# Ledger of designs, part 115: VH-VL binders against q9h9l3

Target 1, 176 residues: q9h9l3
Amino acid sequence: PRKMVAIDCEMVGTGPKGHVSSLARCSIVNYNGDVLYDEYILPPCHIVDYRTRWSGIRKQHMVNATPFKIARGQILKILTGKIVVGHAIHNDFKALQYFHPKSLTRDTSHIPPLNRKADCPENATMSLKHLTKKLLNRDIQVGKSGHSSVEDAQATMELYKLVEVEWEEHLARNPP
Below, E stands for the ipSAE of ESMFold2; O stands for the ipSAE of OpenDDE; V2 stands for 0.75 times the mean of E and O plus 0.25 times the DockQ between their complexes.

## First folded at step 7 (VH-VL)

Design v3 (framework fv_fezakinumab; at its last look DockQ between E and O 0.04; V2 from the best seeds 0.00; counts 0 for: pae E 13.8 > 2, placed apart)
Fold by OpenDDE, look of step 8:
Structure v3 (fold): chain C 176 residues (1-176), chain A 123 residues (1-123), chain B 111 residues (1-111)
Amino acid sequence: as target 1 above (176 residues)
Amino acid sequence: QVQLVQSGAEVKKPGASVKVSCKASGYTFTSYYMHWVRQAPGQGLEWVGWINPYSGDTFYAQKFRGRVTMTRDTSISTAYMELSRLRSDDTAVYYCARSGTYYYDSGPRFDPWGRGTLVTVSS
Amino acid sequence: QAVLTQPPSVSGAPGQRVTISCTGSSSDIGAGYDVHWYQQLPGTAPKLLIYDNSNRPSGVPDRFSGSKSGTSASLAITGLQAEDEADYYCQSYDSSLEGWVFGGGTQLTVL
């Protein structure tokens, strides 16, 4: 069996009017929730919108941030060969400008058994915050200080663990 | 109709530089990555690198790092590939090709391709 | 430079079935990355033929099919026609190289 990690990224706005989502923080945890990676990342372009309310990113975090290309290399090294769990993970991979194998990707925002367990419509896209509260009885993304990517990654992993056996069996019968 | 129109054939001396252009139309230029692939005469396909036209970020094959520069002009939906310090074994048809940004769009498949630009390096 | 391995050439008579293999490694096909296939007619640019192992783009006849297993992929052409004579390339991503890789290409001759 392959090792499993969970990832969560925070993005800031760059480019015209800050519409470009650029990676500014990335957190990766292992199956047990131990932090493998947690770095502030410096986008190659000028930051127009820190999106602090959601991202938790502030200007001061960028002073010693890891340059994107360097960070990307570090992150990819960790992800390579792993089953990667995330919530709406396509956003994280897009920000990384990275393609992880479909067969090794687990998106908790698109797992029907997880939604069913949370008494949600199986085909609905539920937020990480909602699922975490419903299934783990835990409050995440609380306050106005922005998200914690470490906390979110840990929650994502714990959620997946609730349906891991069932979902892995499903995927084995129905490979993507 | 999605099209990639490339610049004309080039003839260069060893040590010189060449810059090939690829103008995109029929789709949102910044919503897809642009790849460059070359093919030496009678040989196979070789990936050179790719650029994100939205951000300008580039990623090159190790073989070409230090010699290749990929850029884009979003105002005219055009991607450029410049190869410097040319040598005879750089003689090839250079293609631009589009791909998606992730699996939910066009994914990492190359479609469509430009018609190619022949670059000849000779003394 | 790591490349995927294809037979240099294959041939068949009209109406026959031919198969082109594409053998990778643990860092590309074996790593779980999807395989794409391209057809290159003489004197033309490559054209997407199969994507994500077994999907056909619009306009590609169902005579063409793709499959993937382990570290290898395969392109099958049934009901071979004269216009199928071309070079065929497989493609995947290599994590060790952090880039896309192609097979060496297979020249298909219709007898």
Scores: ipSAE 0.895, ipTM 0.939, lowest interface PAE 0.5, mean pLDDT 95
Fold by ESMFold2-Fast, scan of step 7:
Structure v3 (fold): chain C 176 residues (1-176), chain A 123 residues (1-123), chain B 111 residues (1-111)
Amino acid sequence: as target 1 above (176 residues)
Amino acid sequence: QVQLVQSGAEVKKPGASVKVSCKASGYTFTSYYMHWVRQAPGQGLEWVGWINPYSGDTFYAQKFRGRVTMTRDTSISTAYMELSRLRSDDTAVYYCARSGTYYYDSGPRFDPWGRGTLVTVSS
Amino acid sequence: QAVLTQPPSVSGAPGQRVTISCTGSSSDIGAGYDVHWYQQLPGTAPKLLIYDNSNRPSGVPDRFSGSKSGTSASLAITGLQAEDEADYYCQSYDSSLEGWVFGGGTQLTVL
């Protein structure tokens, strides 16, 4: 059996007018929701926009943050060879400049049975907040102080577990 | 039509640098990664690196780090690869090729390819 | 050498079947990364022939098929035609090198 982890990243705005998304925090949890990794990460470029309302990142978090190159190496050691669960996970992988195998990737924003359980159109991309509220009766990403990537990773793993048996069987019969 | 048009052939002496261009048209330039791949005469394909035209982020194969620089100009949908401190064994056809950034957006396969730019390094 | 291993050449007669192998390791094909195949006609740029192990782009005949198992992939060409003479390259991603890797190429000769 392959080990499974869930990931969620927070990004800040860098580059012209803060339009580029750069990694500023990463949280990884195991199957049971225990934290394996949770670090603030210092982008190599000047931060123009902390996007604090969504990211929860503030200037003080950057003081002892792990430099991007070092953090990336640590994160990839955890992800390599594992089934990685995330929500709109392509954004996290792009921020990491990382290509994880498609066959070992589970994106909870693109699992039709999960949407069906939430009474949502099977082909729609639903937010993590909405799916968590509908299926786990839990409010995440509450308020205007930013999201917790730990909370988001934990919710993402719990959502996946609701459809794990059905979805793994589907993938075995219909390899990507 | 999706097109990648590369600059013309170059002849350089050892120690010089060369800058090859790849002009994209027919799609949203910033939505796809641009890769560079080279092929020495009579040899196989060798990946050099990629650039994300939206962010300007780059990633280079270990062999080329310190000698290659990839850039882009979004105003003219053009990607560039500059290789410095040229050696005779850098003689090759250099291709640009497009890939998706993730499997939702055509995946990370290389399609289309430019026609290639021959770079000859000799003294 | 090339990271992925292909035979340097294969040959067949018109109408016959040929198979081209592509062997990787635990860090690329064995890690679950998809395999893509490219056809390179003499004097031209490579062209995508098969993607994500077994899928054909629009315009590629069903005579071309791909498969993947364990650390290896295979390209099969049935009903071989003179126009199929070309170099064929497999490609995957390698997690240890953190980059795209190619096979050494296979020259197909139609007898």
Scores: ipSAE 0.682, ipTM 0.880, lowest interface PAE 1.4, mean pLDDT 91
Fold by ESMFold2, look of step 8:
Parts: sequence; structure tokens; C-alpha cells
Structure v3 (fold): chain C 176 residues (1-176), chain A 123 residues (1-123), chain B 111 residues (1-111)
Amino acid sequence: as target 1 above (176 residues)
Amino acid sequence: QVQLVQSGAEVKKPGASVKVSCKASGYTFTSYYMHWVRQAPGQGLEWVGWINPYSGDTFYAQKFRGRVTMTRDTSISTAYMELSRLRSDDTAVYYCARSGTYYYDSGPRFDPWGRGTLVTVSS
Amino acid sequence: QAVLTQPPSVSGAPGQRVTISCTGSSSDIGAGYDVHWYQQLPGTAPKLLIYDNSNRPSGVPDRFSGSKSGTSASLAITGLQAEDEADYYCQSYDSSLEGWVFGGGTQLTVL
């Protein structure tokens, strides 16, 4: 039986004027929401903008953060062979410099039945915060200290479970 | 089917303004950025700016700031670009193009494109 | 004019391989921004060909491929066909200009 995990990442600004997004935290949870991985990650380049309002990342988090190359290896070992659930998950894979097989990828920002349950446009890219409030009656990403990738990964898994049976059957019928 | 249908060709004199429309169909208009790109005859592509139809936020290339205004009407899924104080070197085909995906670092890729609107500026 | 540098033209016979280069600077491709490629057939609007450096949209044949390294990107076309005769543009973001930028375009002639 193929196991399922959910992933969420936080990014900081690197490169000129901080416009490049680089991985600075990654959290992975199992089907039940238990944390399998949660590390601060040191980007391979200089951080220009911590983006703390959104990322929750501060300079002190980077002091003993896991270097990107090491963290990537750890993360990919967890993801290999598993169904990976995320929200706008292409951005997470891009930050990891990694491609996960399409047949094993589930993106809660691109699931029409999930949008329909939220009374949202079927093919819209809806925010995790919006879907979570609408469908789980929970507020995430609250306050001014930034997002928690653990909280976000857990919410993502809960959202996927709402449509899991329907969507897995759809994908089996319509392979990527 | 996803389509972007643009308004017809325009002929303008220097100093005038032009407003080009781009009507979207086959997708949720407010879920994707809309970009404007122009191409002078025999020349390459030049980015003009974008509008987020959901929020109404805009972002213009530096060259066009102060002369371009981008708006939208969500009730008819239509984006607009208005360029003022036209010069002869504004003669170009003006394309609207949807951002193919939403990314945190902006909508960098364009899919689909409108067929273009020729704007000719001449005395 | 063009921020990204492409050769003005390339040519190849049917069935051959061609490569189109796209050279930027430390403020665009060299800063790590993605590169996209567009095909423009004569008299038509551009069409997305490659996105995020190396990804193909649905419906684009696998004989089109892209790559990025340093300040440069490359579009490769194998198994050339007559319908590939078109102009090809690369695109990225440039932080010094604070905007999206295109290459000058490459006219591909299939002999």
C-alpha cells in the first residue's frame, strides 16, 4: 500500500533585491498529521529578505539550520515512492530543485471538486487559508509572526481527505 | 476552450490615447494574471505590464509608467489597456496574454495569447 | 531593445537537431529567474513552448527541450519538421529593470 504525506515549505528572498525564492523551512506530515520532518534550512546563497511576515523565518532560525544540500537529501528520502500532497506544490518542488512523478502528486490548489465544496471557481487557484476557513472552519496563518509550515501541511492533508476517494478514482480513470 | 478575444485595429494621431480590450472566456477570469505585450512591425516582443483581475492590482514596465493604465471589468471577464500621449514609435501589435500559472514570484509565463490589436500612430 | 541575447537566425534540415541560445545577465537568468520559450508562427500570436526552464505544456512534442545554466538558457529542437519554421523567443524576469524581458527572437528556417 502506497503511503501518503503532505509537505509545506517557507521561502526567503535571495538574489538581487530579494526577488528569488529560496527554501528556508520544510515540514512533512503523515496521513494522520504527525510530523515526519520539520527543519529550518540554510539556503545556498545570501538571504536578502527574510520575508518574516509571510515566512515566519528570522535570522536566529538560520544560525544552526540544516544546509540546503543535506536537507534536500533528507527530504527526498522521505518523499520517494510516496503520494505527496501540497498546496501550489509546484513551488515547493521548485524550491527543492526536484521533480516528483505527476502520478504521485496531489495539489490542493488544483482540485476542482475541492473548489466546488468551497463554493469557489472550479479552476481557480485558491489560497490555503481561504479553503481551510471555508471547508474546515479553521483559521490558519493567524497573527503577524508568519506562517507555520507544520500547521499548513496538516491543513493541506485534512483538505485532501475531503476529496480523496473521489479524486483518487478520477486519477485512476484519467492517468496523468 | 480558453480564448482571449481582443478589440479591432485602431488608427490614432500622435498625442491621442487608445484603449484596447481583451475578453476572456473558457476559464475563471479572476484566477489568473493578465499581461500586455507589444510587438512593433518586424521587431521583437516588449512587456508592458500586468493586472491581477481578482484584486485590481497593476504593475507596469518602467518605460510605460505614467502613460499606461490597465483596468478590468470582472462582470464581463474583460481586461483593458489604455496608452496615452501616443507617439509614432507606439505603433505595434498589442497582445494580451494570460499568466499560465500562479506563482509567489509573479506570473512569469504566458498562455494563451490574444490574436493582437494593431495600433497605428501616424500623422 | 532586447534584454536577452538570441542569435538572429538558425537553420536545419528536416530530421536534424538545432539549438537556440538565450544569454542574459546577473540581474535576470544569472540571478536564478526562470526562462520560458515561445514559438511565433508567421502572422500569428506567440504560443508557449517551454516553461520554468525545461517543462513542456501539454501538447508540445518531447522533441522540444529546454535547459538553463549560469546566465544562459538553451532551447533544443530535434527531429526538425517543416511546421517548426517560426520565430522563437526566450523570456525571463530582470531585477534591475523590475520587469519581464524577452530575447530579440530567433528565426528558424527549415531547409
Scores: ipSAE 0.000, ipTM 0.454, lowest interface PAE 13.8, mean pLDDT 86
ESMFold2 (binder alone), look of step 8: mean pLDDT 92; pTM 0.934

Design v30 (framework fv_fezakinumab)
Fold by ESMFold2-Fast, scan of step 7:
Parts: sequence; C-alpha cells; structure tokens
Structure v30 (fold): chain C 176 residues (1-176), chain A 123 residues (1-123), chain B 111 residues (1-111)
Amino acid sequence: as target 1 above (176 residues)
Amino acid sequence: QVQLVQSGAEVKKPGASVKVSCKASGYTFTSYYMHWVRQAPGQGLEWVGWINPYSGDTFYAQKFRGRVTMTRDTSISTAYMELSRLRSDDTAVYYCARSGTYYYDTGSRFDPWGRGTLVTVSS
Amino acid sequence: QAVLTQPPSVSGAPGQRVTISCTGSSSDIGAGYDVHWYQQLPGTAPKLLIYDNSNRPSGVPDRFSGSKSGTSASLAITGLQAEDEADYYCQSYDSSLEGWVFGGGTQLTVL
C-alpha cells in the first residue's frame, strides 16, 4: 500500500440525554479498499441512544464488542505515520480521542477540487452520500437500518483517489 | 470578550489538597477543552491535563495521574483542578487555558489563558 | 525536563534580528504536529504569539514570524524593541505522551 488508509467510525449517544458521541464501530481500509480493521467497540460508559438509523449499531453488537481502550490502541497502531483519509474526519478523531497530524490528514468534506468535480460550491460541506452518487455513480447509506462504516470508508478512499494527484500537489505548495 | 478568571492564591501544608477554579465567560463553555498548565518559580511551563466540559471526560499527564482530578460545573461555566497529597515541589503558578478539540476551530493552541493561581506548599 | 529543546537565552540589540529554535522528535514536530509560540512578559500569564507554525493572532506585529521544517521550528523577531524582553515558549503535541508539550523556554534580553 501507499501508506494511505481511509477510516469511518460509527458513534452512539452516551452521557446526559445521549448527547455525547462515543465510538461504537470503526472500519479502516487500505488504498485498494481492502479491510484492515472492522470491529464493534464497547464504550466505557452506558449507551443512552444507539442512534441506529445512522450508526447501524444495535444492542446485540455490543455483545463481545472490543473494549474502547483495547480497540483504540489497535486503531492508533494502524493510523500512526500514515496518510488518513476520512469524511468530516474530525468527528472520527474526536470519538477516538486522537490527534492525527494535519499534514497527514485528508478530509473529503473539505477538498475544493472534489466539490468542483461534483458541480457543488467549492466552499460547501457536502455529504459523503451526495459526493459518492455524483462522482462514482454509486448509492451508499441506503435504507433505514444504519450505515456501513466499511462501505463509507471504501467510498471515501475512492473519492480521494479522484483528486489525489491534484490535491497532493496543492498541499506540497501550501503545507497545512 | 472571552475571559478566564481564576481563584486566589493558596498556601497549603505538605500532604494537603488544593482546589483551583477557573470561571469562563464570553464563549460557549462546553465547546472547548479546558487545560491546566503549571509553572514552578523560575521554571518553564508544564502541561497537567485537560477536561472536556461538555462530557466531563479528562486526560492527565502521566506525572500527575493518581493525584490530580479535573471537574467542571456547567451551570456556572467553571472548571476545577484538585491536586492531592501536595509536596513542596508542587509550589507553582497554576494556569487554566482554553483549546479546541481534535481539529476544532481553535485547534491545539492555548488561547486565552487565565492570570494564574499561585499555590505555595510549605511547612 | 522539557520535551522540546530551546536555547535557554538569546540576546540582541535594538533593531536587530534574533531567532529562537525549538527542536523536537519524531513523535511531535517530526510527526507533523503544529508548533505554537507564547510570549511571557515578567509577572504575566503567557500570551499566544504564533499559532499553527506561522500564523499571527490579531494584534501581534509582523516583526514576529514562525517557521517549521522537519523536527524543528523557529521563531524570528526582527526590529528588536526593549518591549520584546520576555520568555518565549514553543509548544506542540506529542503522540507518544498523548499530551501537549512545551519547550524549556528562552529568555530574550534586549541589550
């Protein structure tokens, strides 16, 4: 691989009124879309809201889920030193309680050339579903039973590959 | 105007605990991490840890684990740092400082800072 | 001891240029984490001077500039003034420690 991975996380609601987002699943794929990691993750505190419509997480997935501390260690070993691609990736890093270097981070929700290819305003934040449909002619996040973080990570990597040469050249001239 | 107002100076004996407060105003208290940084007389800055005021989650530097506890009260936009089993080498000015969270708008930089609370530990 | 290495002191005359270095390792600056700089005037709290390697907050004169390369960062001060006498600290994030780290501080004397 090119030392580049894509990540997508699913979060559940914990804390008061379920307003805190806690990691409950993480998927990581390599440059070619092969799965490097895909685990359900048990938050250290009580789940108030599974947010199943979006997360796809149900109570049954928490049975035998990997405890947060162990999962986090495994995930960070995969991400360290690699270019990490994600969509609105700050949410994933927040759930992981992880600071990844900006110079090695690629957020497909904030890449102007990608929006231009999709005929969208370059300063807008477009959803992964919209960009994937427009640019890859593929439907993701279909139905009401929640999203597949594997599918989302794979779509995110494919979207980045559409602008990789142009964007890496831009970053070389304008370091983040 | 964004401000952090800290509690007044404290004098403690070895073995005691001290609790320092930091009251925030001029911004949404729960949208930023609150950090604690100390500075012993004539020495440099040393990071103690952070609290997420929204969730109550904390993370402490290895050196302080087991002795420091950070809490907050969202009803009065105030963060607290309690340091227990005080030693003479805990004598320092303790600062609170605001930062963003995992690529939030303010990023990892500390701005603003409180004016500091001098904690003196002596027999 | 400090995780990031700064010279303990630097001096210059009014109008001159000085630079303050900040040297890290592969787990902090070398890993690509941003460097921030703080100015601490005697008896005061630190004040943000430079953030994200080279950006200035509103109100900071353009005499202050920052740069980063490899495992190191530098703060440059041009047109030195007596008011610049202060301690200067660099700061970054260290992935191995999972925390914020500071340089040991550099005392600037304007002769």
Scores: ipSAE 0.476, ipTM 0.816, lowest interface PAE 2.3, mean pLDDT 90

Design v31 (framework fv_fezakinumab)
Fold by ESMFold2-Fast, scan of step 7:
Structure v31 (fold): chain C 176 residues (1-176), chain A 123 residues (1-123), chain B 111 residues (1-111)
Amino acid sequence: as target 1 above (176 residues)
Amino acid sequence: QVQLVQSGAEVKKPGASVKVSCKASGYTFTSYYMHWVRQAPGQGLEWVGWINPYSGDTFYAQKFRGRVTMTRDTSISTAYMELSRLRSDDTAVYYCARSGTYYYDEGSRFDPWGRGTLVTVSS
Amino acid sequence: QAVLTQPPSVSGAPGQRVTISCTGSSSDIGAGYDVHWYQQLPGTAPKLLIYDNSNRPSGVPDRFSGSKSGTSASLAITGLQAEDEADYYCQSYDSSLEGWVFGGGTQLTVL
């Protein structure tokens, strides 16, 4: 079988009015939740909006941060050939400017059995915070100091493990 | 409906530059990658590169690095490809084509395609 | 040179079945990336025929079907018609090149 990792990225605002989402942190954990990668990443463009309330990124984190091109190469080496789990993972892949195979991608915001276990409509998009509280009885993304991408990646992997057997069987019968 | 409209045919001398345009309509221009693909007479399709219209980020195939520049103007939903130091073997039809940045926005498939712009490079 | 390998030509008579192969490597089709197929009629832009290995866009007849296994993909055309005479291209994404790659194209001749 293929190895599995979970990813969560933090983005800051660049470009006009800070509307462009640029990668500023990435965390990757293995199946057991051990950290494989966790780096602050320096965007090539001027940061207009740190989005600190959500990203947890502050100006101090950009000191000695890994330049985007180098960080991206490191991250892609970890992701290539693996099943990658994320929540609303399309945002992370867009920030990385990376296309991961759909057959090796697992998005916990779009897994009907997971929503069913949480007593939510099967095709609704539920937040990571809501699913983690309902299914793991754990509060994440608490307060205004920003999210921990390590915490989010770990929670995402744990959520996927709740439906892994059922969902992998479904995907084997219904390849994407 | 979604469509891509390209600029008209160009005839250039070796050493010149050419700039081809691709105007998008019927969708959110900044939500999809724009690709450029060329096809020399009687030959197959060759991917040149992409631009992310939202950020302006680009990625070019190694063969074209140093000679190609992709830009866009979001105010008119138009992408551009400029190829410099033209050679006779750059004679081709140049297509723009849309793809998603991830599977939720149409994945890696190219749809729609522009009609193509013939660029002829001759003395 | 093309990254994905296709036969340069195939031929068949009306009503017959033809199959066009597309062979990649461990960094593209073998890495799990989806395969798409395009039909190019003479003098026209390519048109999406099959996407994500086996799906048909609206308006594409069920005579066209796709499949993928390992490092290869196939396009099958059943009930061959004169209007199917065209060039066919497979496409995928290559992780080593970080870009889209095409097959060399297959010219289908309807006898």
Scores: ipSAE 0.534, ipTM 0.839, lowest interface PAE 2.2, mean pLDDT 91

Design v32 (framework fv_fezakinumab)
Fold by ESMFold2-Fast, scan of step 7:
Structure v32 (fold): chain C 176 residues (1-176), chain A 123 residues (1-123), chain B 111 residues (1-111)
Amino acid sequence: as target 1 above (176 residues)
Amino acid sequence: QVQLVQSGAEVKKPGASVKVSCKASGYTFTSYYMHWVRQAPGQGLEWVGWINPYSGDTFYAQKFRGRVTMTRDTSISTAYMELSRLRSDDTAVYYCARSGTYYYDYGSRFDPWGRGTLVTVSS
Amino acid sequence: QAVLTQPPSVSGAPGQRVTISCTGSSSDIGAGYDVHWYQQLPGTAPKLLIYDNSNRPSGVPDRFSGSKSGTSASLAITGLQAEDEADYYCQSYDSSLEGWVFGGGTQLTVL
């Protein structure tokens, strides 16, 4: 079997009116929730909007941040060949400019059994905060200081573990 | 209907630059990646790079870095590929082709393709 | 040169079955990336024939099918017809090159 990691990224606004989402932090945890990677990342473009209330990114975090090209190389070395778990993970891959194989990708925002356990409609896209509260009885993304990508990645891995056996069996019978 | 309409054939001298256009219609231009692929006469397909029309982000194959620039104009749903310092072995049909992003669950397949733009580099 | 390996040519008579192979490596097909197939008729742009290993777009006859195993993929054409005479290309993504890769193409001749 392939090893499994969970990822969560924070994005800041770049480009016209800050509408473009650029990678500004990435956290990766292993199956047990141990941190494998957690770095602030300097976008190649000028930051227009830190989106601090959600991202937790402030100007101070950019001072010694890892340049995007370097960070991307480090992150891809960790992700390559592994099952990667995330929540709305396509946004993270888009920010990384990275194509991970669908067969090795697990998106906790689109796993029907997970929604079912949370008493939510199977085909709805539920937030990480909602699923974590319902299924793990844990409050994440609390307060006004922004989200912790480490906390989000850890919660995402724990959520996936609740349905791992069932979902992996489903995927083996119904390959993506 | 989904269509990609490319600019007409170009004849260039070695050392010149060429800029090929690809006008999209029938879908949301910013929701899909646009790829460029070339094919030299009698040869196979060679991927050049992609542009994300939403962000303007680009990624180029190693062979073309430093010589290719991809841009887009969202107001007219048009993508551009400019290739500089042309050599005779750049003679090829240049295609634009659409792919999905993970965001829109269209996948990585190239569909549709433009009809191609023949670029001839000769003295 | 092409990253994915295809035979340069294949031939068959009308009504027969032909198979076109596409061999990759651990960084593309072997890494789990999907394989797509394109048909290119003389003087035309490539057309999507098979996507995500085995799926057919609307309008593609069921005579065309795809499969994938390990580091390789195959395109099968049954009930071969004269109009199938074309070049066929496989395509995947290569993680080490961080880009899209094509096979060298296979010219199908209908005898």
Scores: ipSAE 0.429, ipTM 0.806, lowest interface PAE 2.7, mean pLDDT 90

Design v33 (framework fv_fezakinumab)
Fold by ESMFold2-Fast, scan of step 7:
Structure v33 (fold): chain C 176 residues (1-176), chain A 123 residues (1-123), chain B 111 residues (1-111)
Amino acid sequence: as target 1 above (176 residues)
Amino acid sequence: QVQLVQSGAEVKKPGASVKVSCKASGYTFTSYYMHWVRQAPGQGLEWVGWINPYSGDTFYAQKFRGRVTMTRDTSISTAYMELSRLRSDDTAVYYCARSGTYYYESGSRFDPWGRGTLVTVSS
Amino acid sequence: QAVLTQPPSVSGAPGQRVTISCTGSSSDIGAGYDVHWYQQLPGTAPKLLIYDNSNRPSGVPDRFSGSKSGTSASLAITGLQAEDEADYYCQSYDSSLEGWVFGGGTQLTVL
């Protein structure tokens, strides 16, 4: 097993008008795509907007969900000291209130060679769905009932593996 | 220009509470974390905690938990730090400082800093 | 005491090069977290001097540079000037404490 994991989080809307993004689910997979963590998480504040079309979160998922403070501790224990791969991963870290080292962070929304392989502009921020379809010939986030964070984390790891050798070499020569 | 303006010096007795303010201008107040850092006379810098002005979420260094409360008022772009049950060793200059909200996007560096508020706790 | 270790003082003559070390542990600098440096002139607030290990804010002369290796970081000042007399603090993030940590500070004296 490698010291690399991929993460994807789902957020719900809390606070005034549901504008605050609060963690409501987190999935973490290892290098081979095996699930290391997948839990629904109860935000400490009232959920105003489940954002179900994107998050897949419904009221029933909050029953017996792991409280945020406990879930955060479990998640950080898994991430600490590992290379963490994600797509637009700053959103996940923000929801976790977590500061992961830049040298150990890989964001598939900001890897120019990955966009190049997908025939997209190198500095554009492409969606996970688009990159996965273009490079892996797989449809994710299908339907209107929300995303699977496990599916998204698995796709993210597979996308990173397409450029891993090239990108790790680039980072060794050009430290973040 | 980006600026943080802090309230004036305070003199308090042991057991009292003090509330220091930090008014931000020249940027979007809710887009950056606000930190509080103190410096006792002749000593180094000590981080107290942060507040996310957008959500109101806070995180405090373990040493200050139970005694410190951070709040903000977005209508006037002002952050507050209240420290209760003051002791003589709480005598320090208290600074507010801005940081980004993501480690690799906005950075974790503190810039700018307020000029500091001297809080003197004497019996 | 301070979480990151700095020498309490360093000195040099005008025009010379000095370096200030900052030593952390496996939970901060050793974990890969970036190091920032602040300059504090007497009676003033700290001012950002170097961020993300080696980057300079606008207005900071290229005489100031930073580097990081393993569990340590260094601030280098070349062409030392009298106006560089100040306290210098390193800063990073510590995953064990889940917070920002500072070095104890280094007083630079220009001889």
Scores: ipSAE 0.411, ipTM 0.800, lowest interface PAE 2.8, mean pLDDT 90

Design v34 (framework fv_fezakinumab)
Fold by ESMFold2-Fast, scan of step 7:
Structure v34 (fold): chain C 176 residues (1-176), chain A 123 residues (1-123), chain B 111 residues (1-111)
Amino acid sequence: as target 1 above (176 residues)
Amino acid sequence: QVQLVQSGAEVKKPGASVKVSCKASGYTFTSYYMHWVRQAPGQGLEWVGWINPYSGDTFYAQKFRGRVTMTRDTSISTAYMELSRLRSDDTAVYYCARSGTYYYNSGSRFDPWGRGTLVTVSS
Amino acid sequence: QAVLTQPPSVSGAPGQRVTISCTGSSSDIGAGYDVHWYQQLPGTAPKLLIYDNSNRPSGVPDRFSGSKSGTSASLAITGLQAEDEADYYCQSYDSSLEGWVFGGGTQLTVL
């Protein structure tokens, strides 16, 4: 495979009323779905809301978590120079405080051919769970104990593979 | 109309601090990053850092870390840049400029720019 | 010292074409980050002239065009006019510095 990875991050609520999203877990997988990185991350700010229903983060995960500054350095070292695939990936980059080149970024929430394959309007933003169920016949993010960022990153890479040839050709003709 | 209005010129002694303001209007203040860029007389543009007005998160260029502090007040849509322990070579026009966030793609341009605040540091 | 390299000056006669280069490295332009260009008239703030390598904001004439290849970008001005006398700056993002970087600026003189 090529230098392509998929990323999924989990965020917890910090700041006033837990309104700010701070990085608390990051998973990165390679093209084949093998895990390259998966760590719990300790935000520099007090956690107001673990958002456990969605994040899967609990206080116990913070005990041995990697401090944000160290984790960020490790993550950026993996992402630099690679095509990075994600779902609503702007949220992940925002949590990382990271600017990845748009020419090397693939957002499965904004790929019209992928929505078309799922029988969804091309301009709609569909959830990862919905696209994965429709196109891969897999149930992810089940239950109320939180999401697995590894599972989400793996699903995101598999979704991208369904449209990779078509989308890379489109991007070559219409550079971002 | 989208615009950035900066505070007036400042004259400071070496060792003092200066705080420049940038008031935004015509858009949602918390939806864009605010950058600070300086330009010494007759010289080029030098990026100082950015603030995310939504979260209050900041990032400063290595050269300015330990001397610059960026803050904002969302109730009046105003960003601030404070530079401490001023030296004569800090004499420059300081600009604020808006960029998109990760939401608008990470290759965001700076638009608009404030008209600049001249800070003169002299003994 | 500027991170991106521009010639300090360029000159042309009215009606001619001039090109201003902007050279980066593997951590900025070479990494795929977009290049933006700003025009600064004497005594004014910089004004966005070209963004995302080759796009023009409303009100910028098509005499101004941008391009990018490898680790470098170029601004081309055709049909040069007296009012084009200004300083021109390129800008990109540098992943190793984790910040926005500018060229040293090019002073354009219309002969």
Scores: ipSAE 0.427, ipTM 0.811, lowest interface PAE 2.9, mean pLDDT 90

